# Designs tried in a protein design chat: VHH binders against Transcription initiation factor IIB (tfb). Part 2

Target 1, 335 residues: Transcription initiation factor IIB (tfb), of Methanocaldococcus jannaschii (q58192)
Amino acid sequence: SVDYNEPIIIKENGEIKVVKIGELIDKIIENSENIRREGILEIAKCKGIEVIAFNSNYKFKFMPVSEVSRHPVSEMFEIVVEGNKKVRVTRSHSVFTIRDNEVVPIRVDELKVGDILVLAKELPNIEEDIEIDKKFSKILGYIIAEGYYDDKKIVLSYDYNEKEFINETIDYFKSLNSDITIYSKDLNIQIEVKNKKIINLLKKLRVKNKRIPSIIFKSPYEIKKSFIDGIFNGKDAKVFVSKELAEDVIFLLLQIKENATINKKSINDIEVYEVRRITNIYTNRKLEKLINSDFIFLKIKEINKVEPTSGYAYDLTVPNAENFVAGFGGFVLHN

## First folded at step 7 (VHH)

Design B05 (from PA14 with S31D R98K Y106R G107Y)
Fold by ESMFold2 at other seeds, look of step 9:
Order: sequence, then C-alpha cells, then structure tokens
Structure B05 (fold): chain B 335 residues (1-335), chain A 121 residues (1-121)
Amino acid sequence: as target 1 above (335 residues)
Amino acid sequence: QVQLVESGGGMVQPGGSLRLSCAASGFTFSDYGMSWVRRAPGKGPEWVSTISWSGGSTYYADSVKGRFTISRDNAKNTLYLQMNSLKPEDTALYYCAKSRYSSGWRYMDVWGQGTQVTVSS
C-alpha cells in the first residue's frame, strides 16, 4: 500500500490529471454505498477511473481500476532511487525488480540499498485535437510556473539576458493587439499585458491552481513540448516551490519521452524542488524487449522509515495487469 | 549575510487584524522585490503577496485580495503585511522572502524563519 500524498496520474471522465492517491481513494470510499471489510482493510468498488499499468509487452497503457482500498498503518518506508525519485510504501507492498531479464515483483521488506527497481521511462501520450497552438502553450507554461494574472492583467518577469524569450513574449501579445507595458530595473524586465480574451482563457483553464491543465496532458506532442519549454524558460532545470506542480511536470516529461532528476532543499522548513530534465535515457540492458520497453532501471540509494501522512495506506486493483504507476518519479507498484 | 526576520504574529479572533513586519539585513533591500508566503498546517507554501523594489507595484493572491496590504519602507529595510478581516483559513506560518529580481516575482532565494498567525474562536 502507498502513502496518502503519493502522486498518481489518472483518467476520469475524459480528463487526465495528477492527484494524491489518498485524496482520490478517501473520496471514493466516503461516497460509496457498499464498503467491504477484510480485517482492517476497507474496500470499495471503483468505476470510471483509469490508471497507468504495463502489459506483457512491457508497455504502459491506461487501464481501468476495479477497486480501491485503505487500511490504518503506523509506519511507511520511503524508497529513494538514483535521481532522487521517491515513493512511500508499506513494508509488505511489492514493487518491481529485474531478475534473469524478467520484470518481477519484490516486497519492500526484501529490498536493500543497491537493488534495482523498475520505474517508468515513458508514459502513454494520449493526443487529442485541441484549440490552443504552440505559441500560446509556451506562454501558458511560463504563466503557470512564474506568472501572475488577475481580472485585469498578466505579469511576467525575466532576466535581461533572456532576450529571445522577452522578444517572443512581446511579439506574441502585440500580434493580439494587447496593451503592453515594460518595466526595467538593472538587469530585470517585467512585462505587463492587458488582454481580456487571454485572461478569460486562463480562467477557463483554471490556471490559478498552478497545475498542468488536463488539455495539456491530452495535447499533441509538439504542444506538450512547447508547454514544457515555457515551464523551464528554455533551460534544463527549474526550481519549484510547489511539489504538486513539480509532480505534474515530471509526469508530463514522461509523456514526451524525457525524464528528470530531483534535488530537494529545505530552507527554514520550506521545501523546494529542483527538477532537471534528462533527454538521453539509457537502460544498460541487452535484451531487445527491455531496450524497447517503457521501463528505466534505477538503483536504490536509500530506504528510510517514515511516518504515514494520514494514518492510512492506500491501494488500488487493476484487473489482469496487477500493477500501476505512482510516486514522485513514476514508480511501478504491484497490486 | 542575508537575513530576514519576521515579527507581529499572534492569535486573533475571526474578523480581526494583524500587521506583520520583516526586518532585512545583509543586502541592499531597495534593489529587490519582496514577498510574503504562508504555510498552513499540513500544507506546502502558498504565495500571498509581492511588492516591487520601489513599492510601485503590488500583487496579491485572490484569497487575500482586498483584505491584505503589502508595503515596504526602504529607509528602514522593512517589509510589512497589513492583514484585515482575518479568517480561520488564514492560520499559517508567514514567511518573508527575498527575490533574486527587483520585481520579486521570480525565484525567491532567501526566506525568513516565519511568524505564526492563528485565527480561531
């Protein structure tokens, strides 16, 4: 079973989003008319939700969830792998390792530092025709990551040396006949934009949540990539104060066949997350099925005992697949 | 050494007011944008308000707009947050943060220790 705060990408009512597994499951159980109990385990049937699971070809797909469950716990184990990807799981829960070129489950209480775990290299790229273009998607990414807007204006700030992005922003909003004001002090540039049509679109997309909108998770590759370039401002690394946005970004990177390393800092009890993009992913495996798989194989760096977030641990059932992807970095978990 | 020290927190009833202060030292305060960020129990940091280096531009989260006022006194190296009409959901540890930038919008690189605000009956 998995900790409350662990991120999981889901499909529900045509929407693709990243949620906390505990929040999802608590809501399903609380709204269920028929809860089954097996000892301390509470189980509810689940309809209309898909998660990512791998098939016999070692490829990830969205697959339906049949049941969700939770049970009280007093301890969790945080597994940290190369690149500082991490997940919090119970001692009896299984993750996946590789033995004799086969991907097999292994219990958390059997793991040791240095063992190899299976994580996601890529995630399914569901693509729909959408009503936004590459230029807007890039600016949308920057607004979500760094921007401010209200009912009257959009505000973006740049370092002076970001000339190309500054000019691109100005040119885009000028092409829309926007009211643009530019402020500068030393090497800092602030661009203030008044355009009610764009502000209304940002409201429709619920950009104030500072989360990746579902329409982006469902967009064509080129739109996703432009959005990510906006988030990162053309750089290879970005510091996030929002863990949830960092988690969204990592799942989106996996959809565009990229990956990331994570560096966590704690400043006066405030945690921030530096996410660094990786585009040259290497499996270090010889078997073609593994080379062509959606998997990456990473060594365990740490296994730490931690307190559960909610006092519960959470799980879900994916019939026939018996696995799902969750955790900060895309861990493959057995159910 | 860059240092930010918050003060003025405390316990108040719903509908009450508090004024937070942040004393800055170790850098040229008037060159940088400043922000207030808060952390409610069990949650991550939430941006509250930002003020530009001169005080000429101010920005607020929707949750506090119309109730909170950010200001600064560059002669005294002090940032302020006037909080009116406080609600239980404003209960949090409030941090003063310095930007790398004069606008204060991007990259808050130095944070204070925080001052606790508790709004309860």
Scores: ipSAE 0.156, ipTM 0.647, lowest interface PAE 6.4, mean pLDDT 87
Fold by ESMFold2, look of step 9:
Structure B05 (fold): chain B 335 residues (1-335), chain A 121 residues (1-121)
Amino acid sequence: as target 1 above (335 residues)
Amino acid sequence: QVQLVESGGGMVQPGGSLRLSCAASGFTFSDYGMSWVRRAPGKGPEWVSTISWSGGSTYYADSVKGRFTISRDNAKNTLYLQMNSLKPEDTALYYCAKSRYSSGWRYMDVWGQGTQVTVSS
């Protein structure tokens, strides 16, 4: 089973979003009319939710969840792999490794530093018809990462040397007949934009949650790419104060066939997360399924005993695949 | 050395008020925007409020808008946060932060040590 805070990308009621697995499962169980109990295990039937799982061709796709469960636990194990990707799981939970050119499950309590784990190299790029253009998607990414808005205005800040992006921002909002005010001090530029229609759209997309909106996870590749460029401001690394936003960004990067490393830093007890975009790493495996797979193979750096976040561990059942993708960095977990 | 020191935290009942202060040194305070950020028990950092270098513009998170007021006294190199109608949800360690000139963290490059605010019955 998996810790409460582990991120999982789901499809629910046509929406794609990253949620905490514990929050999802707690809500399903607490809203269920018919909880099955097997000892300390609480089980509920689940309908209308899909998670990402691999098929027999080693390709990821959204697949239905039939049941969810939780049970009390006293310990968890945090597995950290190359690139500082990490997941917290129970001792008895199985993850995936490679044996004899095949992807096979292995229990967490059988793992050791240096062992190879299977993670996601890329995730399904689900593309639906949407009414959002590249320019708005880039601005939206920047608003989520750096911006502010209220009932009256949108506020964006820039370094003076970011001339091209500043001009793109100004030109975009001018094209919408917006009231634009520019403030400068030293080498900082602040742009204030008054546009009620755009502010109402930001409210509808719940941008104040500082999370990637579902419409972006469902957008064409070019829109996803433009949004990411807005988040990163054209750079290859970005520091996030929000762990949840960093997790969202990792999943979105995988949808556009990119990957990242994570550096956790602390200042005055505040944790921040540096996400750096990187080229994928390959293994010396020659099975065509593995070469053409959606998998990346990473070595374990650390295995640490930790306390559970909520006192519970969580799991879900994907009947036709018996696996799912979760964790900070896209781990493949057995169910 | 750039330094920020918060004070004014404490324990109050729901509905009460507190005024936080942040003393700044080691830089020209009046050249920079300033922010308050809080960290509730078991949660990540949450931006609370930002004020421009002159005090002419102020910005607030929805969770505190109408209850909290950010201000600054550039002659005394001090940032303030007046917190009214406090709720248990406002319980947190409150940090002041200085805006950063170059890209990096969301606007902020120097943080104080924080001052604890506890709102309980």
Scores: ipSAE 0.118, ipTM 0.619, lowest interface PAE 6.6, mean pLDDT 86

## First folded at step 9 (VHH; from B04 with T103Y)

Design D06
Fold by ESMFold2 at other seeds, look of step 9:
Structure D06 (fold): chain B 335 residues (1-335), chain A 121 residues (1-121)
Amino acid sequence: as target 1 above (335 residues)
Amino acid sequence: QVQLVESGGGMVQPGGSLRLSCAASGFTFSDYGMSWVRRAPGKGPEWVSTISWSGGKTYYADSVKGRFTISRDNAKNTLYLQMNSLKPEDTALYYCARSRYSYGWYGMDVWGQGTQVTVSS
């Protein structure tokens, strides 16, 4: 079972989003007409929710969840792997390792530092037709990461060395007949844009939540890539104060076949997350099924005993797969 | 030594007011944008307000707009946050932060230790 705060990407009512597994499952259990109990375990049937699971070809797909469950717990274990990806799980929960060219479950209490775990190398790239283009998607990413808007204006700030991005921002809004004002001081540029149509679109997309909108998770590769480029300002790393936004970004990177390392830093008890993009993930496996898989194989760096977030641990049943993807960095968990 | 020191926190009743100050030293204060960020018990950090290097542009989170006023005195190297009509949900540790850049919207690189604001009866 998995800790309350662990991120999981889901599809619900046609929307793709990253949620806390405990928040999702608590809501389902609280709204269920029929709760089954097996000892301390509370179980509810689930309809209309899909999670990511691997199939017999070692490929990830969205797959239906049949049941959700929770139970009280007094301890959790935090597993940290290469790249500082992490997940909190119970002692008896199984994750996946590789033995004899097969992906097999292994219990958390059997793990040792240095063991190899299976994580997601890439996630399903769902591509639906959408009404936003590459130029807007890049600016949207920047607005979500660093922008401000209200009922009247959009405000974006840039370092002077971001000249190409500055120019494309100005050109984009000029093409929309926007009222643009540019301020400068030393090596910093601020662009203010008045455009009611764009502001109304930002409201519709709930951009003030500072989360990746579902339309981006469902967009073509080029739109996803452009949005990510906006988040990162064309750089290879970005510092996030919001853990939730950092988690969203990591799942989106996996959809475009990129990956990331994570550096947690503490500044006067404020935790920030530096996400560094990694491309060209290589496998040292020779069997074509493993070479062509959606998996990456990472060594365990740490296993730490920690307190549960909510006093409960959570799990999902995926009937035809017996696994699901969750955790900061995309761990494969047995169910 | 680059430093930010917050003061002015305390206990106040709902509907009351407080004025926070942030004393800056070790750098040219008027070159930088400044922000207030708060952290409520058991929650992550929440951006509150930002002011540009000159004080000519100010920005507020929706949760505080109309109630809080950010200002700065560049002659005294001091950032302020006037907080009016305080609510229990404003209870938090309030941090002063410097942006690497003049307009203050991103790149916060220096943080204070924070000053506690508690709003209760």
Scores: ipSAE 0.390, ipTM 0.763, lowest interface PAE 3.9, mean pLDDT 88
Fold by ESMFold2, look of step 9:
Structure D06 (fold): chain B 335 residues (1-335), chain A 121 residues (1-121)
Amino acid sequence: as target 1 above (335 residues)
Amino acid sequence: QVQLVESGGGMVQPGGSLRLSCAASGFTFSDYGMSWVRRAPGKGPEWVSTISWSGGKTYYADSVKGRFTISRDNAKNTLYLQMNSLKPEDTALYYCARSRYSYGWYGMDVWGQGTQVTVSS
């Protein structure tokens, strides 16, 4: 079973989003008319939710969840792999390793530092028609990462050296007949934009939550890529103050066949996350099924006993597949 | 050495007021935008308010708009947050942060140790 705060990408009512598994399951159980109890387990039927799981071809797809469960727990284990990807799971929970060129489950209590785990190399890139274009997507990414808006205006700040992006931003909003005001001091530039239609769109997309909107997770590759370019502002690394936004970005990167390493820094009690993009990932495997798989194989760096976040551990059932993707970095977990 | 020191936290009843201060040293305070960020127990950081280098521009999170007022005194190298109509959900450790941008929206590179605000009856 899995800790409360572990991120999981889901599809629910046509929307794709990253949620905390504990928050999702607690809500389902609390709203369920019929809760089944098996010893310490609370179990509820689940409809209308899909998670990412691999199939017999070692390819990830969205698959329906039939049941969710939780049970009390007094300990968790934090597994940290190469690139500082991590997940918190119970001692008896199985993750996946590779043995004799086959992907097989292995219990957490059987793991050792140096063992190889299976993680996601890429995730499904479902693409729907959307109402936003590449130019807006890039600016939207920057707004979510570093912008402000209210009922009156959108505000973006830049280093003077970001000349190309500054010009792109100005040109885009000018093309929409926006009222633009530019302020500068030393090498800093602030752009204020008044455009009611764009502000209403940002509200519709719930940009104030500083999370990746569902429309981006469902967008064509070129839109996802443009949005990510806006988040990273042309750089290969970005520091996030929001763990949730960093988790969103990791999952989105996997959808465009990129990956990342994570460097956590703590300033007093505040954690920040440096995410560094990796655009070329390969496997050193000879079997064609593994070469073509959606998997990356990473060594365990640390296994640490930790306390559960909520006093519960969480799980879900994906019929036939009996696995799902969760955790910071896209771990494959057995169920 | 660059330093930010918060003060003015404490316990207050719902509906009450507090004024936070942040003393800055080791850098030219008037060159930088400044922010307040808070962290409730068990939660991640939440941006509260930002003020530009001159004090001419201020920005607020929706959760505090109309109740909190950010200000600065560049002659005294001090940032302030006046918090009115306090609610239990305002309970948090409040941090002062320096932005690398002069106009102050985001880009926080220096943080204080925080001052605790508790709103309960």
Scores: ipSAE 0.411, ipTM 0.774, lowest interface PAE 3.7, mean pLDDT 89
Fold by ESMFold2 at other seeds, look of step 12:
Structure D06 (fold): chain B 335 residues (1-335), chain A 121 residues (1-121)
Amino acid sequence: as target 1 above (335 residues)
Amino acid sequence: QVQLVESGGGMVQPGGSLRLSCAASGFTFSDYGMSWVRRAPGKGPEWVSTISWSGGKTYYADSVKGRFTISRDNAKNTLYLQMNSLKPEDTALYYCARSRYSYGWYGMDVWGQGTQVTVSS
């Protein structure tokens, strides 16, 4: 079972999004007409939700969830692997390791520092025709990461030396016949744009939540890549104050066959997350099934006993697959 | 060297008011945008409000619009947050933060240690 706050990418009613597993499961249980109880375990049927799970070819797919469950818990274990990816799970929960060239479950209470865990190298790239273009998706990424808008205007700020990006922004909004005002102070440029059509689109996409919209998770590769370039402002690393946005970005990077390392800093008890993109992914394995797999194999750096976030631990049933992807960095968890 | 020090926190009843201050030192205060960010127990940081270098532009989270007012006094190197109509959900540790940028609603690179605001009873 996993902690309340662990991120999980789901498909629900055609929409792809990253949610907290505890929030998802609590909502399903509270709205269910038929709760089954087995001791301390509360179980509800689940319909219309898919999660990412691997198949016998070691490939990830969206797969249906049949049931969700929760139970009270007094302890959790935080597992941190190379690249500082992490997940909080119960002692009896199984994750996946590699043994004799096979991917097999292993209980958390059997793990030690230095053991190898299986994580996602890449995730399914679902590509649907969408209503937004490449140029808008780049600006959308920048707005979500660092932008502001209200009922009247969109506000974007830049360093003066970001001339190419500044010109791209101005040219895009000019092509839409927008009212553009430019302010300068020292080496800073602020661009204010009045365009009610774009502002209404930002509201529809719920951009004020500062999360990756479902339309991006379902977009063609080129749109996803352009959005990511906007998030990172063309750089290979970005510092996030929002853990949730950093988690979203990690899952999106996996969809475009990139990966990341995480450098967590604490500044006066504020945690910030530097996410650094990795585009040269190599699987150092000789067995063809592992070479062709969607897995990356990472060593455990830390195992820490921690308090549960909500007093509950959460789980999903994925029939036949008996696994799902969750956690900060894309852990493969047994169910 | 660069330092931000918050003050003015305390306990207050629902519906009450508080005024937070943030004293800046070690940099040219009037070149930078400034923000208030809060952290409730067990939660991540939540952006509250931002003010540009001159004070001419202000921005607010939807949860505080109409109740909170950000201001600055560049002659005194001080940032302020006037908080009115306080609710229990405003209970948090409030941080001031400096933006890398003059217009200030993002890019926070320097943080204070925070001042506690508690709204109860």
Scores: ipSAE 0.420, ipTM 0.778, lowest interface PAE 3.6, mean pLDDT 88
Fold by ESMFold2, look of step 11:
Structure D06 (fold): chain B 335 residues (1-335), chain A 121 residues (1-121)
Amino acid sequence: as target 1 above (335 residues)
Amino acid sequence: QVQLVESGGGMVQPGGSLRLSCAASGFTFSDYGMSWVRRAPGKGPEWVSTISWSGGKTYYADSVKGRFTISRDNAKNTLYLQMNSLKPEDTALYYCARSRYSYGWYGMDVWGQGTQVTVSS
């Protein structure tokens, strides 16, 4: 079973989003009229929700969830692997490892530092027809990462040396007949944009939540790529104050066949997350099924006993697959 | 050597007011945008307000707009947050933060240690 705060990418009612597994499951159980109890487990049927799971070809797909469950716990274990990806799970929960060139489950209580775990190398790239172009998607990423907007205006700040992106921003909003005001001091530029239609679009996309909108998770590869470039401002690394946005970004990177390392920093009790993109991931496995898989194989760096977030641990049932992807970095978990 | 020190927190009844101060040292205060960020117990940080280097541009989270006023005194190297009509949900540790941009918003690279605000009956 998995801790309350662990991120999981889901499809629900045609929308793709990253949620906390505990929040999702608590809501389903609390809205259910028929909760089944098996010992300490509370179990509810689940309809209309899909999670990412691997199939017999070692490929990830969205697959339906049939049931959700929770049970009380007094301890959790935080597993940290190479790249500082992490997940909190119960001692009896199984994750996946490689044995004799096969992907097999292994219990958390059997793990040790140095063991190899299976994580996601890439996630399904769902591509729907959308009316968002590359220019807007890049600017949208920048707005979510560093921008401000209210009922009247959008505000973006730049270093003066970012001349190409500044010009792209100005040209884009000019093409939409926007009212643009530019402020400068020394080597800093602030662009203020008035455009009611764009502001209304940002509201519809719920951009103030500072989360990746569902339309981006469902967009063509080139749109996802442009959005990511906007988030990172063309750089290889970005520091996030929001853990949730960092988690969203990791899942989106996996959809475009990129990966990342995570560096948690603490500044006066404020935790921030530096995400550094990695674009050339190689497998050192010789079996063709593993080479062609959606998996990456990472060594465990730490196994730490930690307190559960909510007093409960959570699980999902994915029929036939018996696995799902969750956790900060895309862990493959047995269900 | 770069330092931000918040003060002015305390306990106040709902509907009351407080004024927070942030003393800056070790850098040219008037070159930077400044922000207030708060963190309630068990929650992540929440942006509250930002002010540009000159004080000419101000920005507020929807949750505080109309109730809070950010200001700065560049001669005294001090940032302020006037908080009126306080609610229990304003209870948090309030941080002063420096933006790497002169006009603010975002890009916070220096943080204070925070001052506690508690709103309760």
Scores: ipSAE 0.456, ipTM 0.792, lowest interface PAE 3.4, mean pLDDT 88

## First folded at step 11 (VHH; from D06 with T50A)

Design E01
Fold by ESMFold2, look of step 12:
Structure E01 (fold): chain B 335 residues (1-335), chain A 121 residues (1-121)
Amino acid sequence: as target 1 above (335 residues)
Amino acid sequence: QVQLVESGGGMVQPGGSLRLSCAASGFTFSDYGMSWVRRAPGKGPEWVSAISWSGGKTYYADSVKGRFTISRDNAKNTLYLQMNSLKPEDTALYYCARSRYSYGWYGMDVWGQGTQVTVSS
């Protein structure tokens, strides 16, 4: 079972989004009128939700969830692997390791520092025919990461030395016949843009939530990549104050076959997350099935006892697969 | 050394008002945009409001627009947040933050320790 706050990418009613597993499961259970109880375990049937799970070819796909469950717990274990990816799970929950060229479950209470875990190397790249411009997707990424808008204007701030990106932004909004005003102070540039059509689009996309919109998770590769370039402002690393946005970004990076390391810092009880893009590590194992897999194999750095977020642990059932992807960095979890 | 110190927090009933202050030292206050960010129990940080270096431009989260007013006094190196019509949902630890940008709404690079605001009957 998994902690309340652990991120999981889902498909629900044609929308792809990253949610907290505990929030999802609590809502399903609390809206169900036919809850099955097995001891302390609460179980509800689930329809219309898919999660990412691997198949017999070691490839990830969206697969339907048949049931969700929760039970009270008093402790969780936070597993931290290479790249500082992490997940909080119960001591009896199984994750996956590799043994004799086979991917096998292993219980959390049997893990030790230095053991190898299976995580996602890449995720399914869902591509719908979406009328989203590459230039807009890059600007959208920048707005979500660093932008402001209200009913009247969009406001973007730049360092003076970001001349190419500044020019791209100005040219884009000029091409849309926008009212543009530029302010400067020392080495800072502020661009104010009035364009009601774009502001209405940002509202429809729920950009105020500062989350990656579903249309981006469903977009062609080049659109996803352009959006990511906007988030990172052409750099290899970005500091996020929003953990949820950082989690979204990690899942999107996996869709474009990139990976990242995470550097968590605590500043006055505020946790911030530096996400640094890296190229995926190609396994050099000789078994063809593992070489062609969607898996990456990472060493455990830490195992820490922590308190549960909600007092409950959460789980879901994926028939046939008996696994799902969740956690900060894309852990493969048994069930 | 660069420092931000918040004050003015406390307990207040729903519908009440509070004024937060943030004293800045160790840097040229008037060169920087400033922000207020809050963190409710069990939740991540939520940006609340920002003000440009001169005070000429202000920005608000939708959840506080019309109820909160950000201001600054560059002569006294002090940032303010006037909070009116307070709701239980406003209960949080409120942080003062300096932006690396002159206009303040993003790019926080210096944080205070926070001041607690509790809105409850």
Scores: ipSAE 0.411, ipTM 0.792, lowest interface PAE 3.5, mean pLDDT 88
Fold by ESMFold2 at other seeds, look of step 12:
Structure E01 (fold): chain B 335 residues (1-335), chain A 121 residues (1-121)
Amino acid sequence: as target 1 above (335 residues)
Amino acid sequence: QVQLVESGGGMVQPGGSLRLSCAASGFTFSDYGMSWVRRAPGKGPEWVSAISWSGGKTYYADSVKGRFTISRDNAKNTLYLQMNSLKPEDTALYYCARSRYSYGWYGMDVWGQGTQVTVSS
């Protein structure tokens, strides 16, 4: 069972999005007329939701969820692994480790600092027919990360050194017959764009929420890559004030076979998250099945007792897999 | 030594008004864009408003547009937020933040301690 705020990537009604597992499950339970109780567990049937789970070939797929559950809890454990990836789970919950060249479950209360956990190296790259192009996807990433828009205009700011990106932005909006005004001050360049069609598209994609739109999670590799390049503005690292956006970015990076390290800073009770891109450097040379898997293997750095966010812990049933991916960084959890 | 200190928070009834201030010290205030960011209980930070280095451009989240007004006095090194027509949903700890850039809505690198605004009957 996992904490309320743990991120999980789901497919629901054709949309791919990252949600808080507790929000999802509480809503399903609250709307259910047929809640089954087994001791302290509240269990509800679930239809129309898929999560990412691995199969017998150690490959991740979207797989149906049959049931969701929650139970009261007074303590949780935060597991922090290499790269500062983390998840909050109950003491009796199982995660996955490697034993005798096999992926096996292990209970949280049996874990020690230095133990190896199984995490996602990559996630399924779903590619659907997409009505956006590579240039727009890059600009969309920048708008979500650092842009502003209202009913009249889109506003983007750049460091003066970002000339290629600036020119790409100007050329793109010129090709759409947009009104463009450029301002500068010292090291900053501000581009103001008036284009009602694009503003309406940003509204349809719900860009004001500053979350990765479902269309990006469902896009071809090159579209995902361009969007990521827009978020990072061509750099290797980005600081996010929104934990939710940082979580979205981590899952998207896994879809393009990249990974990241996370550096959390707390200043005046505000937490910010530096995400630094890396090419996945982990390899396993033992078993053919394992070397071709979608897994990475990371050492535990910390195990900390923490309080639950909601007073409940949450779980999912994936009937034919008995696992799912959740947590900040893509942990593989047993169900 | 770089410091931002907010003031002016308090309890008000729905429909009321408050004016927040943020005193800046330890840096050249007029070189930087500034923002107000709020955090409701149990929630992550939500950007509210930004103002450019000169005060010539202002930006607002949809949730506050038309009700809040950001301003600055570069001679006094002070940022302001006038909040009118307050709603219970505006209840939050309000932070003053400096952007490392001139235009203000992104790149926050200095934060104040926050001032509490509570909107209830």
Scores: ipSAE 0.418, ipTM 0.781, lowest interface PAE 3.5, mean pLDDT 88

